# Ledger of designs, part 133: VHH binders against p49116

Target 1, 238 residues: p49116
Amino acid sequence: EGPLLSDTHVTFKLTMPSPMPEYLNVHYICESASRLLFLSMHWARSIPAFQALGQDCNTSLVRACWNELFTLGLAQCAQVMSLSTILAAIVNHLQNSIQEDKLSGDRIKQVMEHIWKLQEFCNSMAKLDIDGYEYAYLKAIVLFSPDHPGLTSTSQIEKFQEKAQMELQDYVQKTYSEDTYRLARILVRLPALRLMSSNITEELFFTGLIGNVSIDSIIPYILKMETAEYNGQITGAS
Short names: E, the ipSAE of ESMFold2; O, the ipSAE of OpenDDE; V2, 0.75 times the mean of E and O plus 0.25 times the DockQ between their complexes.

## First folded at step 9 (VHH)

Design x27 (framework vhh_7n9e_1; at its last look DockQ between E and O 0.01; V2 from the best seeds 0.00; counts 0 for: pae E 14.4 > 2, grease 26.7 > 24.2, placed apart)
Fold by OpenDDE, look of step 9:
Structure x27 (fold): chain B 238 residues (1-238), chain A 119 residues (1-119)
Amino acid sequence: as target 1 above (238 residues)
Amino acid sequence: DVQLVESGGGLVQAGGSLRLSCAASGFTFSDYAMYWGRQAPGKGREWVSGISWSGSYTAYASSVKGRFTISRDNAKNTLYLQMNNLKPEDTALYYCARHYLGSEYPDYWGQGTQVTVSS
């Protein structure tokens, strides 16, 4: 049957919007985030096992885990994105909303905690010095999660997840043989992804999408997008 | 063949306005971010303004912010630069360039159109 991932799935290169603005604005942040989202979806779509699940299952799967995939992407692309600067800009924009009394105290707390969790997660991943292969497998593990409600083909999804886990284990043992507990240290970071709200992530990074379109609603279109249309990012479901 | 052809330049008095156009052909215009640059006499090239593929994102150099407006019509394969309140220091050869999404650098630029602002 062959491996779940190949070397082609290790490459994960994000290109930031051009030109760089003097000030990070909502549009820049949104476009950057959109590129990352598209890259993540394109990556998932490139996996033969993912294709084998069928379009309906694929859509449901991505709908369930897009926030986690996106977050892993943020961590992986943190340097290229200047994530710390983006997050600072987001906070600054949020401050404007706070001053205008548009958010409740509880909501402010939730959003700030979310930003903190996101920062902490990305920092922790940086500290672990996760490489491209490890990120690829972690994303695969997250992608092929069978424990989301409403999924079909859960047995097959579980099989793919197990395969991803085994391949990660093999890679880590081979590459980091001197570090016996590296695999464990890496895997224990995954639960943190489930603590993050997809709604808050969407609010922070994707508020500038065309209309009131949700990430959930555009995922099917992203997954159906032809390779030639990749650059013509759909900013809203039509 | 890829072509970018700028037009709309000329001589204008300080405080005046010009509208530049860049006609694109030979490629899928809507797949590219576009920007305007300029080169003044004795100076290097500098970017002036940029616009994303969809037009949702725009950026401006601090020197032209509030005076220049970049826009695009993807149906017409045309990039625009509205220049208001022109100053003598805006005198330059203005060129348009394309930047493909996913590419690290712009890969093509036009020959330019001359803008001269008199005192």
Scores: ipSAE 0.016, ipTM 0.323, lowest interface PAE 7.3, mean pLDDT 88
Fold by ESMFold2, look of step 9:
Structure x27 (fold): chain B 238 residues (1-238), chain A 119 residues (1-119)
Amino acid sequence: as target 1 above (238 residues)
Amino acid sequence: DVQLVESGGGLVQAGGSLRLSCAASGFTFSDYAMYWGRQAPGKGREWVSGISWSGSYTAYASSVKGRFTISRDNAKNTLYLQMNNLKPEDTALYYCARHYLGSEYPDYWGQGTQVTVSS
């Protein structure tokens, strides 16, 4: 029917906890990441096509792709978050854990490889000069992915993904008319998102969550939040 | 809410120069490509120039290429258009936009800033 996204879906403003501590700690990292997660989930909820799929489908879809949406959010907000500083602090902590023999060598290797892949992804997105409209469409393409296991309504999801791809194509051709290959260069970045492990993302950014609660167990609650409750979570107001 | 405020227009002789500014607020300016458009009295709006979010890529309408330069300062949330070697056909209301405002989309222009080029 109408366009998949509107101008209001391009807004993606992350507010960081302030002030930034002299030495980064797990609490600052987890608060910052939680704000990005909440912003990403409520961004998805605001899309009329997403709303039209129904509550059960919504929850399943976000559970399948939250890490990819979160990773796009990290790339989009990398400067505001001081992501390179956060990742450097995590690397220093991991290196200290090796010296103290607190983590297995295989796990540290996995985590370091994930950090390098994340840094390379964010650098490639910055090099490509991805704008807010392009990020919004990339997030929509990732959100409406019909090939995740366990999804229902896959024909509707595929239709919405095709519409996101078409609208991205139209946007890029009109906005970057002198850059013939921009769309292709943007789209080849998407497979890298499938290399990002949700378990390692939880370890890097969400270690401060209570107990062993996984992100996928929290998603139904986040998607049901009222606007006032949501604002309290992303601003730190009680 | 999103606010774009243009300034720097005026009356100038043919061959002269002007620099337009667009102050942006209400959104994360550095995440968006930005555009200049113009509308002469009694004519449709036309796209003039665009710039990527970082400023690394620029594009120009053929009528202004080589004479106009788009730029941005993301630290100051400001978009610029340097207009050199102005011609009477450049006379128009100039507006900045966050969204491409071609013939297939609703046009956006706030107050705009008037540029008048006399012979």
Scores: ipSAE 0.000, ipTM 0.239, lowest interface PAE 14.4, mean pLDDT 81
ESMFold2 (binder alone), look of step 9: mean pLDDT 87; pTM 0.870

Design x3 (framework vhh_brivekimig_d4; at its last look DockQ between E and O 0.01; V2 from the best seeds 0.00; counts 0 for: pae E 17.2 > 2, unsure alone 64.8 < 65, placed apart)
Fold by ESMFold2, look of step 9:
Parts: structure tokens; C-alpha cells; sequence
Structure x3 (fold): chain B 238 residues (1-238), chain A 119 residues (1-119)
């Protein structure tokens, strides 16, 4: 019982690696993306409802939705990350790969389509001027999705998602009372998240993460990491 | 001036079918994605389904997946929602919405069309 999220779950502050290099490179992009991923998983872990589901269910949920949480995080932190600059650097690299015949044309087309969908999503969220409370509830709705394969406790997950939807509705109606249709405009953006490929997200943002280690394989370790160690390792590392 | 006009609502028994239409005008319909949203009595709005401008992708809320089909006819500037296997929980005011990314037409909610599923 009680609210699903508190004010502590609204704060979502990403710190970028310092100093920013004059030339963007794979290591800077991967470190930046890794900080966002860890911040997103730390955010999810801090929710009492998430904690109540148990470690096995927690791991399964995050494996199912990490790409959607990450994409919401990209939209929320796009300005701080200079995401447009990062995506431009990636596009330039892909064009060079075509000239050097290093990737298949079909793969490059798939990656470019994903980049365009990502840009469209982030732009649409910026146009709506989504605030920190709204982002927090949207992330909760995505996190507590009961329809992913292999999940246990789906009835409880569904109840938490319904609660997140109710709290978003109450917040929007109270805070944006003059805009009757703001909730509907926000909710129509959610389907685009399920179109994002986790495989391509890994290729775009995580290629420097210890070879080709998949995000799926490291999720259990990230979820078990102590918050102080986690923050200290990320903010104190290169 | 952007206008969205819905029709096709009515009263139907559980397990029945209904087809909603949304006639659009005042903008280049094929350039924009469209969505269906519903509002049950005494509840807030709930997203139902979305379709891209060229129909290349469609998405559905879990509560309607497998039962509802969104489609559009860009030559007639019309959005559709085919609703099959209707349940009492589908009773709501249904309206269409569009998304705008630039300084073009504002996002408009329609007046809606009422669907009542009663035994």
C-alpha cells in the first residue's frame, strides 16, 4: 500500500565522464552509456515494489525491459549527454565503414533505421516537455510490464503497473489540469519503445564494454552491486 | 484547421464486433502516426493502439492485443479500429489522436464515439 514512487525516485542525475574529449571515441561513448545504464538499474532497484518481487523476478524484469528503460533514459538525459552529437559521430563512423567495406549493407541499413527511430522518439519526448515526475512514472510502467515471456508473479507485476498508471494519471491531471489530453499524448509514445532492438542498442552504445559481452549477461551483477561501490566505480573511473 | 471526427460506436453484446472510424482533415494525414485512446466512465484515458503514417508498424495495449486491429486508408484520410471479441471492460469513450513533431498542426483530441458492451 502507499505510493509506488516517492520524490527520491524523481531525481535522475547523470554525470558524464570528465574531461570531455575534443574527439568523440568509442571509449567515451561506452562509458557515457554505461553510466546511464547503471543509473537506470539503480533507479529500478531503489523502488520498494521492485524489491518486494525478489531477486529472481527482479533479474527477469530488468532483462526484459532494460532497453526500454535505457531508451527513456536517453530521452531524459539527451541534452546532458549531447546525444545528438554522439549519434552524429556514430553515423559518420557507419559511413566510413561502408567506404572501407567492413560491414554488410543490410546490417548498416538496420542500424541506420534504428538510429532514425531513436532520434524520432527523443525528439517527440522533448516536444512534449516531459518532466521528471512523468519520466519516473513512465519508467515504472515500462519496468512493471507483465507481458514479457518467462516472467513469474505476473499478477503482482500487473498490479504494480496499474498503480504506476494511476499515479501518472493523478499527477498529470493535478499538475497540468488545463491540458486535458496531456496524458493521452504521453501514452501514445510508449509503443515506440517496443520497436527498439536491444541487439542494435548494444552495437551503438556498448561495443567497448569488454568485447562483445551482452547486457543481458551482466544484469545480475549490476543488480547485486552495492550502491556506494557502483557509484564510486563509475564516477571515479575513466 | 485540423479536425478529427469519429464514428462507428454503439451498443453490442459481449463477444461481438464493432468497427470505429476516424475521419481526418486539415493536415497531410499520411505523414503522421495515429492512435486510439479510450476513457471508461469514471476513469482516466488509456492508450489502446497506434499505427505509423505508412502502416509499416502497429502497436497494441496488452488488454486488446489479438482482439483489436488498427488500420488506415491514406487515400481516404481515415483511421480504423476493428474491435472483435468485445468484453464489458471495453466499454468506454473512444477517440483518435495524432502526433505532431514540429510547429505544424496542434495535437487534437476528438469528441469521441461511445462503445457500450453489455449483456
Amino acid sequence: as target 1 above (238 residues)
Amino acid sequence: EVQLVESGGGVVQPGGSLRLSCAASGFTFSDYGMSWVRQAPGKGPEWVSSISGDSSYTLYADSVKGRFTISRDNSKNTLYLQMNSLRPEDTALYYCATEFYDSGPLDYSSQGTLVTVSS
Scores: ipSAE 0.000, ipTM 0.121, lowest interface PAE 17.2, mean pLDDT 79
Fold by OpenDDE, look of step 9:
Structure x3 (fold): chain B 238 residues (1-238), chain A 119 residues (1-119)
Amino acid sequence: as target 1 above (238 residues)
Amino acid sequence: EVQLVESGGGVVQPGGSLRLSCAASGFTFSDYGMSWVRQAPGKGPEWVSSISGDSSYTLYADSVKGRFTISRDNSKNTLYLQMNSLRPEDTALYYCATEFYDSGPLDYSSQGTLVTVSS
């Protein structure tokens, strides 16, 4: 078996919708988020080990971790996406909803806390100055998590996760040899991803696009989509 | 349109060998992992083996490890399954599958190829 990841898996380039509107609207946010989601899932699909796990397992893995992958993607693409601006726009929209008494106090709190957690996570990743290789391996570790309920081939998934961890360790040791604790510092960020609600993420980034359709339900369709055509399917994928 | 056509099945005695083929079309074959699945009479589908697009990873069900070998020729858009030391319990319809998925149960739209192991 070859390495889990190659240099081709380090590349993670998000193309934003063009042109950028004068002010960020729901459509722009949803389209941007959809592109990131597609990119993340197709990235996973490009991993040979992932391919080898088979359809059922692949779908289950992505369903289990799409929010975490998406969040890592947000952090990685924060500059390109102008994530701070997007989040500000979402907050403004939320404020309008609050004024219209459309949300309960508890729900408002949950959503605001979620936005805060997203911001803090992305900021923390920026402060750590995570590079493309580290992001790739972190995403792989998240993807090949054996501890989600309902998964098959958990032993094999665990092996792939271990391989991702080992390759990350080797990379960090080689690249950042003077920083003895870098690996630990970046790995301890992963638990924060599990604190984020996929439902709230879906509501914040995808409500205008998918309506009552869940990300969970469209994952199989995204995974069967040709990579070359995903940009053209953003609007029609819902 | 994605098309998968299996072939190579037949009747063999226990201990015999067969080589299955799957001709694929309608997608970039090398970009996707491929799998073999089998369905025995009266039983549900059983995953047999998978191979990555570049053949760098291969996986096997425990029931076929050491006996079956999955491979592919991307220049021919063909998936293979070399089956050695065949057993009666290997008797099944064999299907090849892509990573393309629909929500819900697997859709085995292909006819499959029948492998019968009998003395």
Scores: ipSAE 0.447, ipTM 0.785, lowest interface PAE 0.9, mean pLDDT 90
ESMFold2 (binder alone), look of step 9: mean pLDDT 78; pTM 0.792

Design x4 (framework vhh_brivekimig_d4; at its last look DockQ between E and O 0.26; V2 from the best seeds 0.00; counts 0 for: pae O 9.7 > 2)
Fold by OpenDDE, look of step 9:
Structure x4 (fold): chain B 238 residues (1-238), chain A 119 residues (1-119)
Amino acid sequence: as target 1 above (238 residues)
Amino acid sequence: EVQLVESGGGVVQPGGSLRLSCAASGFTFEDYGMSWVRQAPGKGPEWVSSISWDSSYTLYADSVKGRFTISRDNSKNTLYLQMNSLRPEDTALYYCATEFYDSGPLDYSSQGTLVTVSS
């Protein structure tokens, strides 16, 4: 039936807002994050297997895994995004909120922990020197996760996930033949994604953009967005 | 049981220096990023600095940037905060904190160490 992913799915180029402001404000962060989110969802849409699941199932899958996909995207695009700088800016904004007593102590802990999880994850991925193919397959494995509640077509989703895993294995074995345990090292990073709160991610990266609207609620619209509209969104923001 | 024990606090004049230490036990120290937070009398908690598990990444609050240096020795399960050019506004109870993936969120249960900057 053919491979799950093709070379076209390896390309994952994020275009950042231009010009970069002197001060990384909330708007810049949110725009950057939004573009990454759109890119991630657009990438998912480009997979034939994903298309084959139908609109309802697709929406459910993305709702379930958008945070993980987004986080993988952060790791993959860390250099282009200057993620360390963005995270530093977020921390600074958080600090201001703390000073203004806008957050509870418990919330502060949660948010700070989340930021660390993001940092640790991205750093670990960088340390592993994950390439574009590996990222593509990892994203596919995350996308086609059958273990989320409320999913339909779980058997088919599982098959796609298995296919992604097999193709990743083949790729790693071929490309990194001398590194026998690379696949295991890569896959063992995936559980870290499940420890991250989508709510906190949304708050950190998207609150300034979507206001009182949830990522969950806008996912169907993003998935229905035409490619031209997506491109227009990217170019219009510059 | 997770334990964090801060030390090194004291009274210092403005412009002075202190080095805080945090002894960690009850968990695999090297697996976790660590942070310093502080709370001044009558104020809410303030994040100060963070360091990754392998010291490859550090972050600082703007209020302490250029003056404070966070470091760690994983062989000793110890977190450090070198505080230079101390100011009266640095007066606070300083806590070290960690994140636990298996037992819950960041831990701020320690007693802290008091830093007083005054003339």
Scores: ipSAE 0.007, ipTM 0.269, lowest interface PAE 9.7, mean pLDDT 86
Fold by ESMFold2, look of step 9:
Structure x4 (fold): chain B 238 residues (1-238), chain A 119 residues (1-119)
Amino acid sequence: as target 1 above (238 residues)
Amino acid sequence: EVQLVESGGGVVQPGGSLRLSCAASGFTFEDYGMSWVRQAPGKGPEWVSSISWDSSYTLYADSVKGRFTISRDNSKNTLYLQMNSLRPEDTALYYCATEFYDSGPLDYSSQGTLVTVSS
């Protein structure tokens, strides 16, 4: 019983690599994205409801939803990350890849469409002025999705998702009482998250992290990291 | 109903210029990125250029970079392609596309606009 999330789960503070280079290179982009990914995974791991599902279920859930959590994190941290500048740098790097004839025209179109969908999502969230509580509950809703194949405890996962939805509803109604339609406007943004390709997200943000290794392969490692190791990774060099 | 209508094609000599237009209707044009795609006779589609919804990002195929300029006017719901220094290799049917809708050959609501560069 009790709230699904505590006030400590609302805090979501991202620190960026320092110093910021004059020219945003692949390494800066990948380090910035890695910090957000680690912060998102640590956030999920810290939730008592998530812990109660057991390690195998935890790994399966995060593998299924990491891209949605990452995308919510991008939207929440867009100003701190200077996301518009990062996306501009990514487009510039794509132009160089095109000159080297390393990507097909169809792939380039797909990648650009993904960038536009990401920009559209982040802009829509900024227009709604989504607050930290709302982001935390939205992340919980996508984390506790019972629809993923191979999950155990699906009934309990459904209950946690319903609880997150109820707590979001209660929060919005109390905090934004004059805005009758705010919850509906927030909820209609969720389908856009399902359109985000994890494959393309890896290509855009994580090319410098691992070379040929997928995010799926590192998720069990991240989830098992000791808190001291995690804090060392998230703080990075000054 | 979503419509993308291309115009501005024609026959030009090598080294000439053309300006293509793509008139958009049936959706909120200023919310979406746009692309130009071309298809030469007997070949598959070839991506040419893309522009973000607010024009802050543009991207070009290597074969057209420096010669073609993509632009848009959101107040007129219109996408443009300024084509300079045209070559015989630029001969193709040109059409525009969005992230959720292609106006190409399989979308029978659009015919594209033909550009022919003759010697």
Scores: ipSAE 0.013, ipTM 0.493, lowest interface PAE 7.6, mean pLDDT 83
ESMFold2 (binder alone), look of step 9: mean pLDDT 79; pTM 0.791

Design x5 (framework vhh_brivekimig_d4; at its last look DockQ between E and O 0.01; V2 from the best seeds 0.00; counts 0 for: pae E 11.3 > 2, grease 27.2 > 24.2, placed apart)
Fold by ESMFold2, look of step 9:
Structure x5 (fold): chain B 238 residues (1-238), chain A 119 residues (1-119)
Amino acid sequence: as target 1 above (238 residues)
Amino acid sequence: EVQLVESGGGVVQPGGSLRLSCAASGFTFEDYGMSWVRQAPGKGPEWVSSISYDSSYTLYADSVKGRFTISRDNSKNTLYLQMNSLRPEDTALYYCATEFYDSGPLDYSSQGTLVTVSS
């Protein structure tokens, strides 16, 4: 067996819908988030170790971790997406929903707390100046998490996660040789991902896609898409 | 329109060998991981082995590890399973599948290939 990730898995280029609207709206936010989701799923499916787990396991694994992968993608692409501007637009929309009495006060509190946690996570990753290789390995560590309920092949998933951790360690030690604590600093950010609610992420970013189904429900269909179909969804070209 | 056609099954004595083939069409074979699944009479499907799109990773069920070898030839859109040291317990209808498509024992578009190990 070879390395878990290769240089092709480091490339993670998000393209935004064009032209950018003068005022951000639900359709622009949903298209942007959809591109990131499809880019993230295409990335995961391209990993040889993920493919080797086969259909017995892959849908369950992605269902368990899609929100964490998406959140890492948001952090990695925050500048390209103008994520702070998107979140501000969402906050303004929530304030309008209060005025129109469309959401309960408890739900709005939950959503605002989630937005704050997301902003804090993305800011902390930016302050650490996490590079593309580090993001790729962090996504692999999150993808191959053996502790999610309902997973089969847990022993093999754990082996792949250990391999991702070892490759990240090797990369950090070689590339940041004078920074003894860099690996520890980036790894301590990962537990915050488990605090992110998948249903709130769906409400924030996927209102135009979801209709009456969750991202969890559509993952099998996303994972079955041909590469050309992924590219159309990622770029909006088809 | 995805088509997976299995072949290479047959009747063999315990300890014998067979090589299964799976011809793929209707999709970009080299983008997908592939699996072998088997179903013994009256039982549910059992995963046997999987291989990544570039062959860099292979996985095996404990029941076949050390005896079976999965491989693929992306230039021929073909998946293989070399089965050595066959046992009566390996008797089953064998199917190939993509990572997210399974022709299955109940799939009207697939026949599988039968392997019978008996003395």
Scores: ipSAE 0.005, ipTM 0.368, lowest interface PAE 11.3, mean pLDDT 82
Fold by OpenDDE, look of step 9:
Structure x5 (fold): chain B 238 residues (1-238), chain A 119 residues (1-119)
Amino acid sequence: as target 1 above (238 residues)
Amino acid sequence: EVQLVESGGGVVQPGGSLRLSCAASGFTFEDYGMSWVRQAPGKGPEWVSSISYDSSYTLYADSVKGRFTISRDNSKNTLYLQMNSLRPEDTALYYCATEFYDSGPLDYSSQGTLVTVSS
């Protein structure tokens, strides 16, 4: 009953830490990433359908797709975040970390590949000029993915995903009527998200902040956190 | 002993080109990703570009994207940076860096090669 998403779900405003440091340090990067993560999860929490799944189910969903949601958020907020600059800083820092961890050549390749994939994904989304509505629906499609292992209420999740897809289709047809294949071009980008390692993402963006605590383990706390709390304390994810 | 020796720097006018080289020794070059970093006067180090050990992946800072090309010749243990359309803001000391496995930390003892872009 009613649309899956409303106009309130289209708004996705990331507030960066202020002031910006003289150079992008690990702390700044981690805080920025955490803000995006919190924003993404709280966005999900604001969806009535998501709430209807219950706490256990929606926690499992977010655990399964946080990396994809986060990545879509990176793409959507790339300009506000100065993502390219952040990634450059990460790479710069990574060299030191790599030496400390004594990574193999294969691991180095894997990490570089991940960064490359991330850049390419964000670039591709920029090239497609994805708007706020499309991002909202894409995030919903990713969020309500029934094909993750261990999920309950998969039939309901599937229905929500289908609804998201239908609403996206309707929106695209209405808004971009001259571009018959826009929907297909947009949806075909989603598989790229599944190719990205959540572990590597966590390592690149969050290691300096959460220490030995995994994103997976803090997700329930983030989902229970009041919006005002995370606005006040970005590093509250511990 | 790990050694990285940069060369190819010089003075060039805006819009000009330079090709930097980094001769590596003391480790198995072909097993490691390599990077270029630069440091402009009065500024901190800035990452420029990276290349995987097998050249399968390359990364660039936005500031140099489309203008610089990183490459390597593993048979010669050499890393390259082709710099085109040089700008005054590209003026810096350029260093090559490697990521070591089992061999210890990054070698920051290299002297770098100076690139000066000025009219």
Scores: ipSAE 0.026, ipTM 0.317, lowest interface PAE 4.7, mean pLDDT 87
ESMFold2 (binder alone), look of step 9: mean pLDDT 79; pTM 0.799

Design x6 (framework vhh_brivekimig_d4; at its last look DockQ between E and O 0.01; V2 from the best seeds 0.00; counts 0 for: pae E 13.6 > 2, placed apart)
Fold by OpenDDE, look of step 9:
Structure x6 (fold): chain B 238 residues (1-238), chain A 119 residues (1-119)
Amino acid sequence: as target 1 above (238 residues)
Amino acid sequence: EVQLVESGGGVVQPGGSLRLSCAASGFTFEDYGMSWVRQAPGKGPEWVSSISGDSSYTLYADSVKGRFTISRDNSKNTLYLQMNSLRPEDTALYYCATEYYDSGPLDYSSQGTLVTVSS
């Protein structure tokens, strides 16, 4: 068996919708998020090990970790996306809802905390100056997590996760030889991903696009899309 | 339109060998993993083997490990399953599947190819 990831998996280029509006509206946010989601899932699909697990297992894995993958994608693409601006726009939209008393105090708190967690996570990743290889391996580690309920082939998934970890270790040791604890600093960020609610993420980034359709329900379709199609079918994701 | 057509099945004696083929069309074959699934009479579908798009990864069910070999020729858009040391319990309809295809692990739109192992 070859390496889990290759240089081709390091490339993670998000193309934003054009033109950018003068103010970020819900539609623009949803389209941007959808592109990132598609990119993330198609990235996963491009991994040979992932392909080998089969359709059912692949779908289950992505369903289990899409929020984490998406969040890593947000962090990685934060500059290109102008993530801080997007989050500010989302907050502004929420303020309108708050003023209209459409949300309970508890719900408002949950949503605002989630936004804070997203921002903090992305900021922390930026501070660590995570490079493309490290992101790729982190995404792989998250993707091949065997501890989600309902997964099949957990032994194989675990093996792939270990391989991702080993390759990351080798990369960090080679690239950042003077920073003995870099690997640990990077890996310790992963637990933060699981503190984030997929439901709230879906609500914040995708409500305007998918309506009552869940990300969970569209994952199989996204995984089956041709890679060249996702840029043109953002509105058809529902 | 995605199409998968299995072939190569037949009747063999225990210990015999068969080579199955699956001709794929309607999608970029090399970009997708492929799998073999089988269904024995009176039993549910059973996953047999999978292979990545570039053939760098292969997986096997424990029941066939060491006996079956999955491979593919992307230039021919064809998936293969070399089956050696066949056993009566290998008797089943064999189907190929893709992650691209909308069907679950078992493609009911495909006829599959019948493998019968009997003395």
Scores: ipSAE 0.255, ipTM 0.656, lowest interface PAE 1.3, mean pLDDT 89
Fold by ESMFold2, look of step 9:
Structure x6 (fold): chain B 238 residues (1-238), chain A 119 residues (1-119)
Amino acid sequence: as target 1 above (238 residues)
Amino acid sequence: EVQLVESGGGVVQPGGSLRLSCAASGFTFEDYGMSWVRQAPGKGPEWVSSISGDSSYTLYADSVKGRFTISRDNSKNTLYLQMNSLRPEDTALYYCATEYYDSGPLDYSSQGTLVTVSS
């Protein structure tokens, strides 16, 4: 009963590691990405509708959508993160991997295609000037996706997604009343999120800290963390 | 043998414009994405822009959005970068790169083309 999200769920402030090094390195990239991941998980955990689904359902939802949620976070925080600089540093590391013959040509193509898709997505969101309310509702639509395999409580999840869609529609119509196509332009960007590879996202942003461990495997532990430890991860105090 | 030959660099005042070209040979140009990369004095390479083979996707670094435009003419096997409102921070050696299967998108031609923006 009541709105799906409150003003506290619109606030999404990423704090970057300081100082930014003269050349970006894998440690800086991984710490920056880790802060965004934990900020995104904290955001999801704070939603009353998410809390109401129970621990097993929460774990299943986040495992299914963490990469999409992370990608929306990258787009929202692209300016603060200097994301283009981070991606340029990643491309430079790929040059070194080619020179050392450590990656197959097919893998390099896959990684470069992913970088292009990610950059295109972030640029399209920036061109649309997506605001904080719109991002919050888009994240909720992605989080409460009932069509992922293996989910329980799919009827309730579907109802929450429909509520997020309705609240986004109402917000866009009131705030951007002169732009009859804005909602449609926003919604056509969502399928691109399903094309983002979580495996490649891990390689691009998390290899230096997480190593070969998948984020899917650690989701249950992230969601169970005590509040003080959680806040330390968001600020990079750990 | 894949060859990429850059041209169009020079010395300009802040606020000026330049158009870079990259002539490609040795592969089926229209089938592959292309990129511009730059390297400022004493810095590592920085990705600038990319375009898909059919031009359906274009991507830009935040530092150049709204000022630079990537394009290609597949009938001439040529990649372009239109650079407007140039700033001193754009001073760099500019390279093009290809996603050709046997030559990674990070391959650079031998020399690049130098852009210097100074008063």
Scores: ipSAE 0.000, ipTM 0.133, lowest interface PAE 13.6, mean pLDDT 79
ESMFold2 (binder alone), look of step 9: mean pLDDT 80; pTM 0.800

